# Designs tried in a protein design chat: miniprotein binders against a7ua95r516to809. Part 189

Target 1, 294 residues: a7ua95r516to809
Amino acid sequence: ASLSLLSISDLVPDLQFIFFWMSNAIEILYFIQQKSPAYMQTIELMDDKAGSKESLLSATISANEEAMTILEEVIMYTFQQCVYYITKTLYVVLPGLLDCNPFGTEPSSEQCRRAAGVCVCAVCVMPEAVRRVVSVFQTTSDLLQQYQVHSEIQSQMFAYLFFFTNVSLFNQLIDKGPARGWFQRSRVLQIQASVKILLDWAKGAGHNHLAQKFFAKFCSTVTILASPPQQLSQMSWKALCAEHPSLKPVQLHRILTQYQLMAELGPLPIWQPSSEDEAYIYRTVDLLESFENH

## First folded at step 12 (miniprotein)

Design df53
Fold by ESMFold2-Fast, scan of step 12:
Structure df53 (fold): chain B 294 residues (1-294), chain A 80 residues (1-80)
Amino acid sequence: as target 1 above (294 residues)
Amino acid sequence: SMTYEVTIRTDNPEYLELIAFALRILAKAMNLRVEEVRREGDTLRVRISGTPEQVEYFEELVELYLKKKGIDARVEVREV
């Protein structure tokens, strides 16, 4: 009845149906790939009294290729449907991750000053907003396990989900962050702690390499924003780019500019790029990540 | 080529749609013509056209697929 988006739990029966067909199409594909060579050899060894053997072999090769194409189309379609429903759910719950407080209450300025040296959080709990995001990933993992989907397909699915999450969080932080106060130090530390919970989940689930690869841009952004102003002002532009290779120069420049404004670092910019660096920055003017920029 | 009826009876009728799909794809991969597929309760009946050797091979692959999937089913093939 309502136009409200369904929760992940509400989508489980539909997802089970799609995962069932995807898993079975993959299994049938591998079964045919394993058995077809022996069958083709049987045709090749057939007595050819009428001269029809080569025609039969050619027709069988074509029919086999057509069967493989049908299965690949089914696998692709069901994979895309799973990703579509899961990312639709993620899109709704992800913004909450940027606004939640894993420290229970707003961190005091004292906690923020201490965290500038070493970030140790003994009181972090999983906020409801983070729990909703983790629930989507856990449900996906459970369905992949339930239907015994091959590890390569599992890796591809989580690669896409982490890519989507990274792009969504990065774009929201860059586009809306300054107006929402997300560049303020206390908020950045909350975001960093929330993202740490998500990355720890990924590590526990066996996806640490994928998480490190696909969250690199957002993690670099949060790391910069959590860095003391004094540390950033001592680094050259070359050193900043080298520490954060996942960020495009124009993205890094935008982040630093917004950070200076929010941190009230004094009357002069903490860093000024050289003429060569400026030319490099403005060669590429794309500030936001698109889903096609990779 | 001759016409054969492949009959599959299973105690797991919830799998019949999957079995029908698998048989259609297997038959196509072997260049066998599927003329008709009928479902009657716990039974699937598939009419295929091919040589006796191709149909015998098909029966073996179907039985192997069902065994690998863990589906309890009986496969019977008869010339029509």
Scores: ipSAE 0.746, ipTM 0.943, lowest interface PAE 0.7, mean pLDDT 81
Fold by OpenDDE base, second read of step 13:
Structure df53 (fold): chain B 294 residues (1-294), chain A 80 residues (1-80)
Amino acid sequence: as target 1 above (294 residues)
Amino acid sequence: SMTYEVTIRTDNPEYLELIAFALRILAKAMNLRVEEVRREGDTLRVRISGTPEQVEYFEELVELYLKKKGIDARVEVREV
């Protein structure tokens, strides 16, 4: 009940606090890394007796390493907290993406309606369900930029968020898709269009490579399901495995089985798993993706 | 080893917590002993123990850090 009310906007103050400390901890770490060598050199140049100097240097190196470790812990902790809060908001909005009809004339968002002018920006023309997901990512991007977080940390954060999104969407599609009718071609085409909008956003935000990498499994699933029966029925198991390497044999087999049922296709010998894959298609433990493998 | 009091005064009191954190970390990184950190309004007072050379270098690093952050602050060091 309480999670359904959590919007990314409600978390902005908390996220701002965390991003502030994360950014500053990173900056201090780089500052120390830059200045420590010069400081060590000053110790090395001191006229102290050889034994006292070496001891001082060793103690200083150890202290320096400890200081950096503390900073790294702060960075890691703040990073994890950011991810925790952002993924909670994603968890709430992601199911709406699978139910979204992007081809429907959904009225413009209430926020754009309150602005006296018809905003024709790319975000305002998005379906509400897609816009909610994009808003989480955009808010994250804006906060990262506002606090000038190091580009590598930004990339890591988006990598994780895309990973999380892919796992969540994939698992929901595989688990609930048949029951909810998401495997129907018309619904799949809606999902494909919605995901394309998200990918286009990621491209525009400079995260094209990460998005392509981390959404590969979900995109492959949607691509197969969106394929016309005439086309897909001409593809062998081996060809499908080669074209969609992100899918495990058990996953591909489940997708094809559900596709066959939905399309009312009889048994297709061409989709028979290879003898090598036959042992793996029954590994149900590998069917759903894990959130822990990142 | 002598004890020094480092006083930082700033017109940006919103950064005093950050400055205090940075000072503690920088002091630790330089193997300086931090004895006390006190906040008095817009002033931060830090007692550290070390050699004169260490403290001089510490002061320089603090000033450089503050400059890098764009924080307008005055740093004073006194032996105590």
Scores: ipSAE 0.719, ipTM 0.926, lowest interface PAE 0.6, mean pLDDT 91

Design df54
Fold by ESMFold2-Fast, scan of step 12:
Structure df54 (fold): chain B 294 residues (1-294), chain A 80 residues (1-80)
Amino acid sequence: as target 1 above (294 residues)
Amino acid sequence: SMTYEVTIRTDNPEYLELIAFALRILAKAMNLRVEEVRREGDTLRVRISGTPEQVEYFEELVELWLKRKGIDARVEVREV
């Protein structure tokens, strides 16, 4: 398999067809919702010569509800197909985000910033891996705009795409991170910078609220792992839980354990779970997130 | 109720499948029976059963939808 063969651009013709039908089904649904009350009123004001007015009105209400149900099913099906193809592409490109360097030829610049404290923040370059992820989101946004899809449906689509991205990144980091070196401080700072590029894109696209909501777990994880030892050592388990409510006890405990293993600057305290959370830090079934949503 | 033939002729035949779908859904929403839908080149012919008042209202809604959609089409209705 090749990443180029799974590019979002390869799916654009198929996505255009699906977006065309989705947008038109939505528009027809709204047209019917807007015009049906006037038609129903016309029936109600009709002369009841044959005693059929009530029967006609009831039949028309039922037929109207059936028509709307058909449109809702078409909208749901086309929405699910768009999401399927888009997330299939995301799944292929997302792991690259955890293994890219937005700081360029970077190793010495991290040391320079820490040692001297005088360097301005490193200028981030959009790495190819981040560009591929942004391209998927941008293409989705462009198609939604091209087909004039209502803002509510746009929000639902990006809510799911951000949810999917958050779960994928979190699970990859927690499950494969130790073996791939992703918990090393230099890698965590690179991941943090890459995530900021994605969040900045979302803000520019008008989806800041959705990004803040659906990226909370992964952002909490990266924030903890990127924290200086002095800062993190001053926080209690209770304080960390309060700052990062999206993390389950087993997830927070795993993250803190990885932080302790990778720490190279100063001694770190052993974070003791609250008595309330103590049993839950051993619930391995809760470690990874599900792709299934309520 | 009577049977009517609704004829849609358009300079944009690429939209005929969308127009056919919209007509079927709109007729269903108005409790009108669709007996037949057939395409002849740039023309769509739809046979519907309903009262004259329902069919007249249907014609008006179809014309309004086409206008809002920006589709250049002529709508003709005749009793068959």
Scores: ipSAE 0.733, ipTM 0.942, lowest interface PAE 0.7, mean pLDDT 84

Design df55
Fold by ESMFold2-Fast, scan of step 12:
Structure df55 (fold): chain B 294 residues (1-294), chain A 80 residues (1-80)
Amino acid sequence: as target 1 above (294 residues)
Amino acid sequence: SMTYEVTIRTDNPEYLELIAFALRILAKAMNLRVEEVRREGDTLRVRISGTPEQVEYFEELVELWLKYKGIDARVEVREV
């Protein structure tokens, strides 16, 4: 229980240490890449009086390659440690996103009156559960900026964090959703609104492309579940596959089966899998996503 | 090849571990053998083996990296 109370803010000092070493290893890597050609040229222009110039150049190229390998290993290790601690925190706060109500209770009359001059109608206050998730992403962004981490590494980190978030949310919704009532229409609309807040944060942070790419599966799932019955029942299996290419046949079949049940559309199957997909809708090993698939 | 002692004195001793790491990596990238690294308060002493030309170039790269990083330090090299 005590460990479950640790927030991202409690890890900031440890993360600062890891980000410091990661940032400096990256910086040294770039420094060596920039300066090595000039040094190699200096060796090449040396007088070959002892006939050893070619051997020295070859040995230096090999030594440079080893130095680069050491730096790459340090960068990889520190990157993996950051990701580990950040995703461990993220995993604890993510289930709350599926169980919160972003439409909330209306603000008190006193709060509304004191906000005179500020729009108080249809207040879209970020739920605490969503705020906790956004706080993890914002803290990560702040640390990357504080240590001036190269944009490519920053993109790789958020790519992984969005990948992890997508897998975690998708797996929880598919696996636990039926028992927790998350497939009920009112709950799906709440989940959709919460996810929009998260995606809006990503867009504001300059990561819209990464968010669109790595949240595709969970977004497809929520989009299908939020579709009106009149609209969804008019779509063929092939049309749904084409519109939601991130979903595997077994995943799409599970989602549509839950949708049919919750919308009370009767017991006869509405969506008929293609002949090609018929064998794959029963592959239970493909139902949940793996955190290792990259 | 000859043995040289590179001495780094800094007003930012909190950076000495980073400086030691950077010097080891830079020396390796230049095919210079690092024989010893010692820390004494605000001072780092690194013993390297190489040609005079290689060591002079190494000193120049170390000074350039320290300046780029904004670390206030003095670099001195002597033959041992």
Scores: ipSAE 0.706, ipTM 0.931, lowest interface PAE 0.8, mean pLDDT 85

Design df56
Fold by ESMFold2-Fast, scan of step 12:
Structure df56 (fold): chain B 294 residues (1-294), chain A 80 residues (1-80)
Amino acid sequence: as target 1 above (294 residues)
Amino acid sequence: SMTYEVTIRTDNPEYLELIAFALRILAKAMNLRVEEVRREGDTLRVRISGTPEQVEYFEELVELWLKKRGIDARVEVREV
């Protein structure tokens, strides 16, 4: 049975509608927040002919809060819908990033755009799979700009998209990596190159800080796996934990065990967990990340 | 309080649903009662109940919001 492939292009009309309403709800919220104090003051200063000014002010404060709540619910709903459709598209295209070779790909400029004075296409050795992922992020950026969504909401959107991407890629690499051969050094270097293209895009788009924060776990994993055996075998468990604080002990242990196996570093464990971490590793099964907890 | 009819005419009728939503929310924020909202072609008619002072302030806020949003529309308020 064939799976229906979702293209970000197919979702643009629906996303435009949702972004339109989200943007306008945000602007109305800000407008009311800016104008309400002056209106409340007008009530406070008016003649109390009926002796009910305090009651009117109280009722108006309550009505204002209700209006704010309605707008916040509209903003939350539309934001969640945008995130849902965008991440659903990402979910379909992200696996390709782990299973592509950027070193043999023809240059592509279909999604080449200038971001903060940098042309993303300056690094134009981009596999189709990487280009599809970049396309989702670029289309999101374009829609946020088109509808003039405030920078705080833009940051929240990309924070979640990077969080989702990180969790998705990490879980897939850890869960399916051994069976797919993704822990083999040559494949890890391909993954590292593909991830660099995504991170370079994020930097060009002005989201470097968010990318560094939310891709930390996956980047740590790839960095460890791409390390030369001579370099990595010199590091203690404590040093690796300190250098990669985003990784849970059970996750770090799994990564290092796979690295030792694939690099053929011998049958004896090189990296020894602390007594506390070893106990945690044996007591818990929290290997994969949750899309709701980070 | 009295009943007033707020009439909004725009050369961009595609914005009428947004305008209707904005007026309902602005009225609620001001504790004004919206009795009826009707769309008639390129025109939106909203009936609100409130004091003359509240309705005058409401008209001012609506005009400021339309201007800030960049929507070309004419606002008229009449006591009915």
Scores: ipSAE 0.737, ipTM 0.944, lowest interface PAE 0.6, mean pLDDT 84
Fold by OpenDDE base, second read of step 13:
Structure df56 (fold): chain B 294 residues (1-294), chain A 80 residues (1-80)
Amino acid sequence: as target 1 above (294 residues)
Amino acid sequence: SMTYEVTIRTDNPEYLELIAFALRILAKAMNLRVEEVRREGDTLRVRISGTPEQVEYFEELVELWLKKRGIDARVEVREV
């Protein structure tokens, strides 16, 4: 099946299977961790028949550790599989977020029209491109809740998904933005509004801190690009670095250079990098974010 | 060390694979030897080797785990 046809709904049966095993493996691990100390104590309290007790205890400790390791491997594997499938779906829908006009009258999704008539819920009023992204996150949330996955694993899942989303959106904006016109103020404002809807969803889902943390680079980029020329032209390089610490010097320089071109601003000495940063603004290898830094 | 047969019967056969997995892991965690695992319809039979005290504790752990998971199953242990 072409990646273009892959929806999160098509993956739900596979994800359900994986989440089932992941959740149960976690529960078994916690169960063993909870019960093992008491079991070890029972061995310690046994009559020492000719030094066999120490050997039995050591063997049991080793066996226990091996059992936990197996469970951890199952948990890690299932986690990675979930992430793989979900990120594949995100990869398909995320480009639509950058092209989305949230201020336009896009027709409500056919699904909401069929089920409830005129639904005015927050999801139904979302632009289709935003709704598709939110649907991936919501489906993930629903599955995690359905299988009662431990809260720490839920947090790790969303942390990674937000990380992936930020890297994907940031890289696309930096790489393709100038050519696609995404650096135009009107387009930037559309992107800003679309991202705000996503962040509002994340806040409503209880992931506000994670969203703020992992979307920082993309949000900083959009904030700079959305700034009026009159305001941004008054900010020094140092001030911008301080206000947007998530951006590397090379990234900030690229954003400002493209902003200058788009806004038809002459050279602005106030945006000139410091002598300390001057060596770093040419490090093109650091321009795009890596997916490996998880 | 003696050999025991643990029989688990459940009205929820969809969980038999999970139960078998859990039993193997729990037995391993307790340093019990699993000799055989057989599924017969809605019944799981597991042969384990250990001391009477280990097997008794294993039975209790299995019952507690099943209860915690909300799986309705009957556990029976016999020496073979």
Scores: ipSAE 0.743, ipTM 0.931, lowest interface PAE 0.6, mean pLDDT 91

Design df57
Fold by ESMFold2-Fast, scan of step 12:
Structure df57 (fold): chain B 294 residues (1-294), chain A 80 residues (1-80)
Amino acid sequence: as target 1 above (294 residues)
Amino acid sequence: SMTYEVTIRTDNPEFLELIAFALRILAKAMNLRVEEVRREGDTLRVRISGTPEQVEYFEELVELWLKKKGIDARVEVREV
């Protein structure tokens, strides 16, 4: 028997429960921060019958700090749980983005949708694989709005989701791309178009800055691979490093090597690594990205 | 310090777990000891130890939080 993987829609009740507790822990934290100074003053004005006022105040400050720590731990735990379930869903749907042909047949739906306050017409509907990814981000946005989660926490969540998406897509493209044919120019152009739809959604949702920051590595990779041979063959290693600072030497070297194979180009002297980078182009430990944010 | 029983009766019993959590955290932030928490239907009973002044302040803080949260509840405090 085959186990069906949960869609984002299947996780909404569980996510609502976790968001409920996260939002309430945040609100309680703010409430205590707002009210604590007045309470501390009340202690200072209490009768000092046993010379215990200083001890009581010190103990209360300590207890208040412990209460703050408990709330911060609850907020962190619930945040991590939301991220875990959301990224688990993303991990399942993201490979579809790399196999997606956005120039193919339209998805089965002809309905207009409201995305980030913009009505998307039937002619402009997303491919199914892209829609699955966007639905995860849209559902996350809807839950953050429903529970009135502070904008800073919302930004932190999307920062991590974009970071996770970038790492997942980059690692899959680099690791599995040669076997899957993903480095063929026609496939790269399809990937680029699909990614643009995702980035356009992020811009519409008010997350353009986060998307530009956290998708930089995957976007650089796709941009290089989608470049016409006439243009790319005129760019030196140093020029490519300057234009794509998110790429490590080993990553850029792998990308250019795949490009040469797919475009049937001979060795290009201008793509020789700088003397500074030459020691790093074979560091296999640095080829794939870590899901740990350093 | 004396022992007090704080009784919360609410028209929204679905929020009792949240109310219990909030009361425990608020009491800890005020350096009040929570000795017992009991739930009976739509009613939450919390036993706390503290001075009369601390417990009076706690009652006010709990009522203010419930009002801010929009939870319909009655708060009663008695010495036990």
Scores: ipSAE 0.739, ipTM 0.943, lowest interface PAE 0.6, mean pLDDT 85
Fold by OpenDDE base, second read of step 13:
Structure df57 (fold): chain B 294 residues (1-294), chain A 80 residues (1-80)
Amino acid sequence: as target 1 above (294 residues)
Amino acid sequence: SMTYEVTIRTDNPEFLELIAFALRILAKAMNLRVEEVRREGDTLRVRISGTPEQVEYFEELVELWLKKKGIDARVEVREV
């Protein structure tokens, strides 16, 4: 009940605090890593008073490692907290992406209307459901930039968020899609268009490679479902496996089975799994993606 | 090993918690013992134990870190 009220804007103050400490902890870590070698050298150059030098050096190395470990723990903790809050927000807004009709004349968001008239920016022309998802990612990007978080950590953050988004969307589509009519061609085309907007944003934000990698499974699913029956019915199981390597055999089989039912196609011998894959198509445990595999 | 008091005064009191954290970590990284950390208004006082050479190097590192962060602060070290 209470999760439905959580907007990314409500979390910004908390996220700012976390990003502040994360960024500074990273900076201090790099600072220590840069300065510690010179300090160790100064100890090495000290007059060796009867074995005290080696003990001092060893103690200093150990202390240095402990300090770095503490910083790494702070970085990991703050990273996890950021991910936790952001993914909770994503969890709320992502279902709307699957129900979104991007081709409909949905009125522009009330927020853009209030400020400065008809904004024709790429975000303002987005469907509301897509805009809400993009807003989470954009806010995350803005905060990472505001606090000058190291580029590697930024990449890791987006990698995880894209992973989470892909798993969430894929699982929802596979599990609820048939019942909600998301496998109907018209609905699939809407989903495809919505995902394209998100991917275009990711490309514009400099995360094209990560987006392509981590959305591969969801995109493959949508691509298959968006394919015309005439085209898809000519593709063999082996060809589909080769074209969509991100899909497990059980997942591909489920998609094709639901496609067949939706399109009222008779049994297609060319979609029959290979003898090698036949054992795997019934592994229902592998059907849905896990959030723990990241 | 002698005890020193490091006093940091800044016009940016919003960073005193960060400065205190950084000082503790830097001191630990240098194998210096932090005995006490006190905040008095816009001033941070840190008592550390170490050799004169260690404390001198610590002072330099703190100044360099503050400079890198763009924090305007004065660092003073006194033997106690």
Scores: ipSAE 0.785, ipTM 0.949, lowest interface PAE 0.5, mean pLDDT 91

Design df58
Fold by ESMFold2-Fast, scan of step 12:
Structure df58 (fold): chain B 294 residues (1-294), chain A 80 residues (1-80)
Amino acid sequence: as target 1 above (294 residues)
Amino acid sequence: SMTYEVTIRTDNPEWLELIAFALRILAKAMNLRVEEVRREGDTLRVRISGTPEQVEYFEELVELWLKKKGIDARVEVREV
C-alpha cells in the first residue's frame, strides 16, 4: 500500500547518483580504449637493453584487460540498479493504466466551472494513471540526456523498460482481466486509447522501433479484443496466428474465449485451433509471460 | 623505476571521489603501481611508481581526461 504512494520523483536523487557513476564509468572505458593503442606502441618503441620489454608489454596488456573488466562490472551493476528501481516504480503504476478512462468528459476544476454554465470542455489532459507511467519513461529519458549516456545504452534501457511494461500489462490483463471486467468492449477501447498514448510518447522520444518490437504481444491482444465482431468473426484461426505471431496458441485461445464471452457471441467454428496447435492451447505454463529476457 | 607524487587540486572537492577512481583505473590500465592515495580537503595526492616516460604519459592522460570532463583542476607531478 505504501508503495502505491511512491512516485518516480522520490527516486530521482538515488537515480542521479547511479546514472552519474554509470555514465562516468562508460566515458572512462571509452577514454582508455581510445588511448591504449598509442600507449602500447610507446612501450614497444622503448629501449630494451635489459631484455624485459616483452614482459612489460604483456603485463601492461593484462593490466589493461583487468581495468576494462572493472569498468564493465561497474557499468553492468549500475545499469541493473537503474532498471531495478525504475521497473519497481513502473510495476506499481501500470495497473492503473488498465483501469483509467481516457475518454472521460469529467473536467478539471476550471473545466467543471464551465460545464456548470454554457460550455462543457472535452478532456484536455492525460489521465492521471497514464501520466504516472509516462512520467517514469520521461524521467528516465531526462536522466539519460542529463548524464549524456551513450545512445546504445539508452536503447538497451528502453528495450528492457518496454519489455517489462509489455509483460506486466499482458499478465495483468490475462490473469485479472476477467474478474476486473477489463475484457468488456468499452474497457478494451479505453485500454487501447491509453496504450496509444504510451506508444505515441515512445515515437516522439525516438523509440518507435523498440516500442513496436517489445509491445507486440500486448498490442496484438488489445487489437484482437477491440476488433468489431463482424470483422473478427470472418478471420480464421490460421489468419489470426499469421497476423499475431507474438501470441502463443494458449494465449490466443484465451483471448478469443474472453472475446466471445464479453461480446455475447456463441462458439464460432472459424476460431477453431489447427490440428497442429490443438495440444498447445492447453499448455497453461505458457499462458503468462516470464520477466526473464532471453 | 622511481616514485612520483601526483597532486590534484580542485575548487570543487565533490569531484575528488570520481577523480580518485579515474586515476586508479588509468594507472592500472597503464600497469603503473599505485602506492598511496590520500585526500586532504580540496587536494588529492597519488603516489605512483614507474619510469619518467610512463609517469609523464600518465600525467598527460589525466590532464586530457579532466579537460574532457570539464573539471577545473590543477595537476602537479613531483619525484619523491
Scores: ipSAE 0.725, ipTM 0.939, lowest interface PAE 0.6, mean pLDDT 84

